# VHH binders against q9y6x5: the designs that were tried, part 396

Target 1, 379 residues: q9y6x5
Amino acid sequence: LPPKLLLVSFDGFRADYLKNYEFPHLQNFIKEGVLVEHVKNVFITKTFPNHYSIVTGLYEESHGIVANSMYDAVTKKHFSDSNDKDPFWWNEAVPIWVTNQLQENRSSAAAMWPGTDVPIHDTISSYFMNYNSSVSFEERLNNITMWLNNSNPPVTFATLYWEEPDASGHKYGPEDKENMSRVLKKIDDLIGDLVQRLKMLGLWENLNVIITSDHGMTQCSQDRLINLDSCIDHSYYTLIDLSPVAAILPKINRTEVYNKLKNCSPHMNVYLKEDIPNRFYYQHNDRIQPIILVADEGWTIVLNESSQKLGDHGYDNSLPSMHPFLAAHGPAFHKGYKHSTINIVDIYPMMCHILGLKPHPNNGTFGHTKCLLVDQWCI

## First folded at step 16 (VHH)

Design uh60 (framework vhh_8dlx_2)
Fold by ESMFold2-Fast, scan of step 16:
Structure uh60 (fold): chain B 379 residues (1-379), chain A 121 residues (1-121)
Amino acid sequence: as target 1 above (379 residues)
Amino acid sequence: EVQLVESGGGVVQPGRSLRLSCAASGFTFSRYAMHWVRQAPGKGLEWIGNIYHDDSTYYNPSLKSLVTISRDDSTNTLYLQMNSLRAEDTAIYYCARHIWGEARTSAFDIWGKGTLVTVSS
């Protein structure tokens, strides 16, 4: 039987939550596995971009999911999570479940991971659930474990996505210790349920399990708002995305729009597309708009109104508050090993190695994850 | 004060049509994409569709009722036209303002009280 891998994402699980709260089930998982304390995600630090980077090993400019809200000026198509099922948006890369199904005639299974309910290069995950936020973690886990045990060709790659702690991070903010402790305790209990279910089904000892996230969370405030309407009249541009990274499509000369914006706030950087810092790897894609505004950590860009978010993400990927962690357990991984930092794009080539797949060209570096793996020589 | 007020619900016979309205105030309506969402008794929220500032529309492909979303920016009003109503369309219908850059947790803000549609008798 080929190796098997279950990739689990808890959306918005900031790395330092592990140091500020108790996670008895997750700590037991880590004790017999590996922990990467920080995963440096891709810019922008948003859900769809980073989830697609995990499964493609590509920067956003290369895989084409450059934001949670996108616009294509040639086709006049709009993208958001509510209308995310058009393959047009996803076809600039080949995610690991497509490679898994095409190289070895293996099956893939998916419970709600972004992109898995969309045919990409005419290939959809062998078993999947259409996205529905009302479906419980238990039902998602029941389906994944059923497919892992009862499929031909065998399911060798499975994904499981959960919306928390992101939803509560936005609602309460990460500094609300009372509400966040309740939410994080519930997540730890779900991890305990996951491990127990895999043990009861005889999957635990032979399954590789990765628990990770797409980004972190930072505290926002009504005292930290940037009113874009105080900088420029809305008749001069079309807004494609707002906060904390605004995507501006000029209706007049681009230089005139840039000049109206460039000194508007000390808490916002304004970039012409060609001037976006190289370290972001956020420039070479038609879906990246001509002008990008990047708010400082904890600042919210608004349109002459208050913000309803007490927490947010999307900020500079060098910020530790934007970083998730990665924990893993299984036959491919060392036991009791801690690693400081990897790049989120490094996860893809590591997963390809574990599954015996030939990776598509990618931006990850396999050497960065070698120390996690039992079959590799770590210095 | 940002507000959305749904109206036009009621009891309707199977196979008939109904148009719902959503009146927006307190923000520049023409700049936002707008959504229709429903919740059937004992079930979770189901996205119906949205309309962008340029009038481009997107719909839930699993929706079996014929629906059309439209907007009138001069009156700050969003519409949902429903045709060939079935008992399964019985739900509270909400309009919601689009949140740029949000996915999976909450793509919508400013929930109205909703308007109840009952397909019966």
Scores: ipSAE 0.733, ipTM 0.873, lowest interface PAE 0.9, mean pLDDT 93

Design uh7 (framework vhh_8dlx_2)
Fold by ESMFold2-Fast, scan of step 16:
Structure uh7 (fold): chain B 379 residues (1-379), chain A 121 residues (1-121)
Amino acid sequence: as target 1 above (379 residues)
Amino acid sequence: EVQLVESGGGVVQPGRSLRLSCAASGFTFSRYGMHWVRQAPGKGLEWIGNIYHDDSTYYNPSLKSLVTISRDDSTNTLYLQMNSLRAEDTAIYYCARHIWGEARTSAFDYWGKGTLVTVSS
């Protein structure tokens, strides 16, 4: 009987939400499993980059999904949420579902995890749902559990993605306790539904389940705007990504564009690509543009317009507000163990170990997650 | 301030063609990507395609052979050309302005009110 793993992501679930709100279902899950209080994600702290880092164990410069909006100057191709199906963008890494299918002749199943509806290295998840935000959590869960029970070869790796609390975090901001309380209670109820469904189907005792997220959320304000059009005329550059990390493709001399930007705002750092701090691991990829602007936490870069966003992410990955958590339960995991921090790239080699897969070269460190696992010596 | 106004909808016979327009105002249109999306009665939103500032286009694979998206930056206008219309193309059609750097919550910030296309005989 091969080991099985279900990886669940609630987009934008800031780690500190666990301390400020009650989660009875998640707390019951953690009581008999493990909790990592903070997961240090990769820069930039955005949805597609971090979801791909979880399943590849690679920094963004290495796996190639360096932003939610990207441009390749050689091919003239654009990437965004609406046109994310071109394998060109995803082929710089091998995600775990591809490895699972090719190394062990096992099946993978996916309910809308980024990249799972794309053939990567000519391999698509054995079972998958095309992305559609209108599909309920219940329908995603029904499909995943059906595939976990009724597949040949057996499904050993399954993923499930949900858009909240990210959508509400953007709309209301993480400091709106009334609205966020309602949203987070609904998510906790969905976690309860997930556990109950797995128990009713006889999957719970033999399935490893990881619940995590890609990033957190920070409060934004109309009082914290950086108007890029006050810094530089739009005729001098093409904008590839805007906020809170702006990706600038110069139409004139790069140094001239840099000089116009570098002193524009005390709340924004301006980098030539080669000067991006090494700690970001965000330099060695052609999809990273020649000039990158990084706004300070809670500041929004705009184009001579107001912003309606009360929450955002994408900021410096050292910020606790950008960190998600990781909770896990199952035969591979200790019961009642709490760990402080891991890197998001560490999740991939841990998952490979649980599934008995040989990991591709990656930026994670298996030693960082050993204390979570029953078959490992922690110290 | 930012406004998008769709036009060109109406009742059309199956097999015919139709061109929808979207007039943009209140922002520098030439800097932004633009999208077309539709919603059939009782169904969810379906992305049709988009066009970037450099005129590169991307389409829903299910609709690629049936639609063409274009833009005229001199008149701040986005177009959707539809060919070989079928009853299943009956929907409210929206234009929307592209958001940089968003994923899975919303790809669009400003929407028009939509224009109804009814395909019937």
Scores: ipSAE 0.760, ipTM 0.889, lowest interface PAE 1.0, mean pLDDT 94

Design uh8 (framework vhh_8dlx_2)
Fold by ESMFold2-Fast, scan of step 16:
Structure uh8 (fold): chain B 379 residues (1-379), chain A 121 residues (1-121)
Amino acid sequence: as target 1 above (379 residues)
Amino acid sequence: EVQLVESGGGVVQPGRSLRLSCAASGFTFSRYSMHWVRQAPGKGLEWIGNIYHDDSTYYNPSLKSLVTISRDDSTNTLYLQMNSLRAEDTAIYYCARHIWGEARTSAFDYWGKGTLVTVSS
């Protein structure tokens, strides 16, 4: 029987939560599986970009989902959460579910993972749910397990996405132990439900399961605001994205806009596109704007207004607060092994190996994840 | 200055309907997605639903048949229509502004002081 893989994402699950809160169900999962303590995500550390990097193994400049709010200067199209179903935005890469369906004549199944309800290169996930935030975790899990157990050709790759703890992280901030402990306990209970359901249906022993996330969360404050209006008038630019990475499209000469912004705040770096640090891998795409502003950790860029949010993400991907974790269990994985760090782009070639797929060219390095796998020799 | 002001709360009898309003000012309302959330006495926050800038709506499945969210961009006003009110709908109701460039989660950067709805015979 072909190998099977279920990829689960809990949005905004900061790696450090594992050390500061108790997760009895997740700890039981890890005890007989593997844990990667930190996953270094891609820049910008946002939901759509990092979810697409997980399933393509590509930096954002290469897969084309460079932010949750985008503008393409060549086609003059705008992208947002509410209009995310135009294939144009997703067609710069081939996600793993498309490769799975085209190389192996196998099926894919998806419960809400970003991009799975969009035909990409004229291929949509064999089974999928149109995105609807109102659908419960239980309904998503019921559909995924039904498709894993009752499909021809067999479902060999399945995805499951859940919106928490991201929403609560934004509202309360990661330092609010009372509220975050309540939220994270609920997530641990959902992990318990997942494992119990897979065991009940006879899937657990032969299914590879990865639990991961797209980014972390850092504490914000009304004492850490950068007022963009104090340095530049709105008539000089169009704002494509705001915080903590502002995407600026100049209405006048780019150098004039840059000169007005470059000394705006000691807590913000201002880059012309060609001067964006190479380590971000955030330059070579038409959807990256001529000027970007990058706020320091915990600082929020605003337009002459306050902000009540106590948590945010999108910051520099070298920051541990922006890192998620990866836990995995199944026949492909060692038992009781802990690994320090991998890059989020490394997940894709590892998943291709587990499924027996030939990966598309990607930015991941298989060697970084081989120590997790039973069929690999770890030197 | 961003301001969200909820109104329309009060004491209502079980089985009745109620419409809450949220008056928005200090930002370009038509560009933002908006949320309704509530908090019952002694309980945590419960997300009710949201409305995107293109008027598409999503609801908590437990509440979908009982509530409708709408907006009027010409008056910068968000609405929550509630039908068949029950004692368990007693809560403080908040409107909230969605974080710019945040996707797939109910994440807010501003919310009002709330309006109290008490469902009692």
Scores: ipSAE 0.498, ipTM 0.737, lowest interface PAE 1.8, mean pLDDT 92

Design uh9 (framework vhh_8dlx_2)
Fold by ESMFold2-Fast, scan of step 16:
Structure uh9 (fold): chain B 379 residues (1-379), chain A 121 residues (1-121)
Amino acid sequence: as target 1 above (379 residues)
Amino acid sequence: EVQLVESGGGVVQPGRSLRLSCAASGFTFSRYLMHWVRQAPGKGLEWIGNIYHDDSTYYNPSLKSLVTISRDDSTNTLYLQMNSLRAEDTAIYYCARHIWGEARTSAFDYWGKGTLVTVSS
């Protein structure tokens, strides 16, 4: 039977939550598997971009999902949450479920992972659920396990996405230990339910399971606001995205807009597109706007109003607060091994190796994940 | 203070049309992506559609032929036009302000209290 992999994401699970809160079920999972303590995600550190980087192994400028809010000036198309189903936005890369279905007589299954309810290069996940936030984790898990156990051709790649702890991280902020403790305990219980369900269905011993996330979370404050309207009048530009990375499309001369913005706040860096730091790998895509503003960690860009967000992400990907973790268990993985860090783009070539797929050209380095795998040498 | 107030709900007969309004205050309405969502009794939230600052609209494919979203930035008002109403359109209808750059459950920062639409004879 071909190898099988279940990829699970808990949105916004900051790596250091593992050190500051108790996770008995996750810790039992790790004890018999592997843990990568930090995953360095791609810039910008947002949900749709990083979820697509996990399954393509590409930087955002290469896979085309460069933000949660995008605009294409040629087609006049908009992209954001809820209107994310146009294949136009996703077609600049080939995600692993498409490769899985096209290279072998295999099926893929998906419970809500970003992009899986969209036909990409005319290929949609063999089994999928249309995104609906009201669908419980249990219902998502029931569908995924049913498809993993009862499909022909066999489901060899499955994904499962859950919105927490991101929603609570935004609402309460990561430093609210009382509220975050309740949320994270519930997530740990869901991990326990996942493992128990896989064991009861006879899947646990032969299934590779990866638990990861797309980004972390940092504390925000009403004391750390950048009022964009104090820098420039809104008639001079179209706003494509706001915070903590603002995407500015000038209505007048680009240099005039840049000059009005460049010295407005000591807590915001202002870049012409061609001056964006090379380390971000965030320059070579038409969906990246002519001027990009990057707020310092914990600062929120606003439009002459207060912010309701007590936590946020999207900041510089070198910040540890923006990093998720990766835990894995299964026949492909060592038992009881801890690794310090990998890049989020490294997950894709590792998953291709586990599934026996030929990866599309990507930005990951297989060598970074070799020590996690039983069939590889760490050197 | 940001406020969204829905109005125009009530009891309507099947096959008729209804227009809902959402009055916005406390922010620069013209700069925000706005949404309509609904919740039928005993069901989860269902996204209806949204409208951008440039009047570009996107709809739930299941509802696209039955609804039209529009905005009047001069009066800070969002509209939902519903045609050929059916019993299954019975729901509380909410307008919501989009959170810039957010996805999934964090997509909305302000909601109205909702307006009830009951489609029955």
Scores: ipSAE 0.755, ipTM 0.887, lowest interface PAE 1.0, mean pLDDT 93

Design wi1 (framework vhh_5j56_2)
Fold by ESMFold2-Fast, scan of step 16:
Structure wi1 (fold): chain B 379 residues (1-379), chain A 127 residues (1-127)
Amino acid sequence: as target 1 above (379 residues)
Amino acid sequence: QVQLVESGGGLVQPGGSLRLSCVASGFTFSGSDFSAIGWFRQAPGKEREGLSDIYGSSEGFTSYSDSVKGRFTISRDNAKNTVYLQMNSLKPEDTAVYYCAAGEYIRGSDHWTYDYWGQGTQVTVSS
């Protein structure tokens, strides 16, 4: 029987929530598996970019999903909620489910992981659900477990995505202990449901399960706003993405737009594309705009209006508040092992190894995850 | 097709109480983790202010703005597809038109969107 892997994402699950709240079900999972305390995600620390980095092992400049809102200067296409199913946006990389299906005639299954409802290089996940936020965790789990147990060719790679705690993190902010405690308890109960379902169906002992997230969350405030309209008139630029990383397409000379922005606020950095810090790996793609504004942690860029969000992400990927965790259990993983840090791009080559797939060229380093795996030597 | 209808406003003395109702038709907000009904208000010459919301999930998670926390309580009756705002210890500064709105969260949006709004109900707190 080929190895099987279920990859689960709880969107916006900040790593230090594990230290500040109780997760009895997740802790039981970790006790018999592995925990990576911090996963250093890619910049920008947003949902679509980081979910695609997990399954490709590539920085955003390489896989082409550089933000949740994008403009491609070469083709003049706009990426928005109505265009997220256009394969054009996803075709700069090959995600693991495509590789899984094309090597040795295996099947993949997906419950709402970003990109899985899109044909990428003419290949769509063998089983998938079109994105619909109204579909319960239980229904997503039911479909995934049905496909894992009843498919031919066998499903060897499956994904499951859940929008919490990101949705509540934005609404309440991560410092709202009362409300976040309730939300995180529900997530822990969903993890308990996941484990129990896999045990009841006879999948638990032979399935590798990874629970991870794409980013963290930081507290925002109406007292920490950057009003872009006080810096520059709308007639001078097209806004491609706003906050906390603003993507600016100049309608006039780029240097003139840059000069209007560069000293507007002490709480944001203004970069010409070629001056974006190398450590971000956020420069070499036509979808990265000529000027990028990066707000300081907890600051929100607005257009002469208040913001309704009390939490946000997208900030500098060196910030611990932006880091998720990774927990894993299964025959490929050690039991009771803790690891401090990996890069989010390292997850892809590790998953390829577990599944026996040849990885596409990627930015991950297999050596960073070796200590998690029973068939590897930790040095 | 989606409609929200507010009721229960009126004139009340300082320190008094009112209960607002929001009846939803054309959709069911309960049973979805990523739907919510929110209460907002707008006083003359002021910005619209968010006050409270309740999730459609089984837990019915709630939130309150600092200006109303401890004085206002949001609740729901799923059988009637209705959300209530119990307003206690009312002050003259609570005078406003009160709106309910249906909210939704989708992956990658980074905020809750409130696309469906009621017509509003007037609350006046004075002697």
Scores: ipSAE 0.780, ipTM 0.887, lowest interface PAE 0.7, mean pLDDT 92

Design wi10 (framework vhh_5j56_2)
Fold by ESMFold2-Fast, scan of step 16:
Structure wi10 (fold): chain B 379 residues (1-379), chain A 127 residues (1-127)
Amino acid sequence: as target 1 above (379 residues)
Amino acid sequence: QVQLVESGGGLVQPGGSLRLSCVASGFTFSGSDFSAIGWFRQAPGKEREGLSDIYTSGEGFTSYSDSVKGRFTISRDNAKNTVYLQMNSLKPEDTAVYYCAAGEYIRGSDHWTYDYWGQGTQVTVSS
């Protein structure tokens, strides 16, 4: 019986939500499994970059998905949430589903995980759903469980993605306890549905399940805006990404653009690409623009307009508000074990170990996750 | 093409009630898990204020601003592609043009896009 793994992401699930709200279904999942209280994600703390880091074990500068909005000067190509299907953007790394399919006659299945509806190195997930936000959690779950039970070659790696609580986190902000409590209760109910479906289908006892997220969420305000137009005329640069990390492509001398921006706001750091802090691991890729602006936590960069956004992410990855959690259950995992922190890039080599796959070179450290696994020594 | 049409506004005395309707065309509510219909209002000389919203699919998440919580109730009828705002215990300060808007969320957008707005319906609370 080959090992099987289902990787589930609830986008924007900030780690400390677990301490501030009740999650009876997730609590039951954790009781018989493992919890990592904080996952230190990669910079920038955005959806596409971190989802790709989870499945490649690489920093963004290495896997090439460096933002949710990107520009390549050589090819004149643009990447965005509405233009994410070009394999060009994804081909700088090999995600785990591709490796899974190329070894031991295995299949992969995917419900909306970023990149799974794109052929990467000429390999697309064996079973997949094209991204469509209108498809319910139930339909995504029904397809994944059908593929886990009825595939030949067998599906050994499956992914399931859900846009909440990120969608509501942006809309209401994480400090809106009334609205967020309702959103998070619904997510807990979806986790209950997931576990019940797996039990009903006889999958629960033999399937490894990881529930995680790509980033957290911080509170924004109309009182914390940085108006970029007050500092520089937009004729001097092309804007590739705006907030909270702005990617600036100069149309004039780079030093002149830098000098116009460097004292723009006390709540924003301005970096020439070569001066980006080494701890970010965000420098060595042509898709990273010549000038990067990084807003302080809770500050929004705007172009002479108000922002209705009450929550955001993308900020410094050292901030606890940017961290998700990881919970897991299954034959590979201990029961009732809590761990403090891992790096998001550590998830990939752990998943390769569980599936018996040889990992591609990566930035993760297997030793960081060994305490979670029954076949490993923690000390 | 997505269109939103408000109705149900008018003149009402303080303490009275009104029920606003927002009819959507060009899509169906049951097929949009990250779509919401929101009610907004704008009084002369004031900024546009968000009042309440409802997710168009599933169990229908609802939210309310503090100014209307306990007095206004949002609901949906998916078969009629309609969102309602039941307004009770109306006060003179509720006088405004009321708008409905369709909002959508897509992974990686980091923003709810409210590209479709109704023309508005006037609510006047006066003796």
Scores: ipSAE 0.601, ipTM 0.817, lowest interface PAE 1.0, mean pLDDT 91

Design wi11 (framework vhh_5j56_2)
Fold by ESMFold2-Fast, scan of step 16:
Structure wi11 (fold): chain B 379 residues (1-379), chain A 127 residues (1-127)
Amino acid sequence: as target 1 above (379 residues)
Amino acid sequence: QVQLVESGGGLVQPGGSLRLSCVASGFTFSGSDFSAIGWFRQAPGKEREGLSDIYSSSDSFTSYSDSVKGRFTISRDNAKNTVYLQMNSLKPEDTAVYYCAAGEYIRGSDHWTYDYWGQGTQVTVSS
């Protein structure tokens, strides 16, 4: 039987939550599997960009999902919400479920991973759920396990997405220990439910399961606001994305807009597109705007208004607060192995190896994840 | 159609107590994991301020702004489809119109959006 892989994402699961809270079910999962303590995500440290990087192995400038809100200057199209079903936005890369379906006589299944309800290169996940936040984790799990057990051709790659702890992280902030402890305990209980369901269905022993996330979370405050209206009038630019990375499309001379913004706040860096730091790998795409503003950790960019957001992400990907973790269990993985750090783009070539797929050209390095796998020699 | 109706406002002396009620129709409190009912207030000439919220799911989570923490308590009664705000140790600064609102979190929004609002109930704390 071909190898099977279930990829699970808990949105916004900051790596150091594992150190500061108790996760009995996740720790039991890790004890018989592997843990990568830090995953260095791609810039911008946002949901859609990083979820697509996990399944393509590409930096955002290469896969084209460069933010959660985007404008393409060539086609004049706007992307601004999770219900945008236009394949145009997703067609600059080939995600793993498409490769899985096209290289072998295999099926893919998806419970709400970003992009899985969109035909990409005229290929949609064989089984999928349209995105709907009202669908419970239990219903998502029921559908995924049914498809893993009752498909022909067999489902060999499946995804499961859950919006927590991101939703609560934004509302309460990661420093709200009381509310965050409740949310994280609930997530640990969901992990327990996942493992128990897979065991009851006879799937557990032969299924590879990866639990990961797209980014972390940092504390924000009403005392850490950057008001763009204090520096520049709205008549000079179109705002494509606001916080903590603002994407500015000038309506006048770009240099004039840059000069109005460059000294706006000591807590924000202002970049012309060509001056964006090379380490971000965030420059070579038409959807990256001519001027990008990057707020310092914990600072929120606003337009003459207060922000009720107590937690946020999108910040510099070198910040540990932006990093998720990766845990995995199954026949492909060692038992009781801990690894320090991988890049989020490294997950894709590892998953291709597990599934026996030829990866598309990508920015990941298989050598970085090699030590997690039983069929590899690690030096 | 989602509707919210507030009640329980009025005039109270400093140090007094009031209990506000928000009755919801057109949805059930246990119907979504990423919906919340929040209490907000707005005094004349000031921005609207978030005070407290409670998730619509049966395993509710609660939050409070620093200005009301320890004095206000949010609770819900799913059988009555009602959210309450118990306000104790009221101060003149608490004088405002109080609103309940139904909010939702959508993946990628990076914030909670409150699209359904009640008409408000006036709370006046005499000097």
Scores: ipSAE 0.577, ipTM 0.799, lowest interface PAE 1.2, mean pLDDT 91

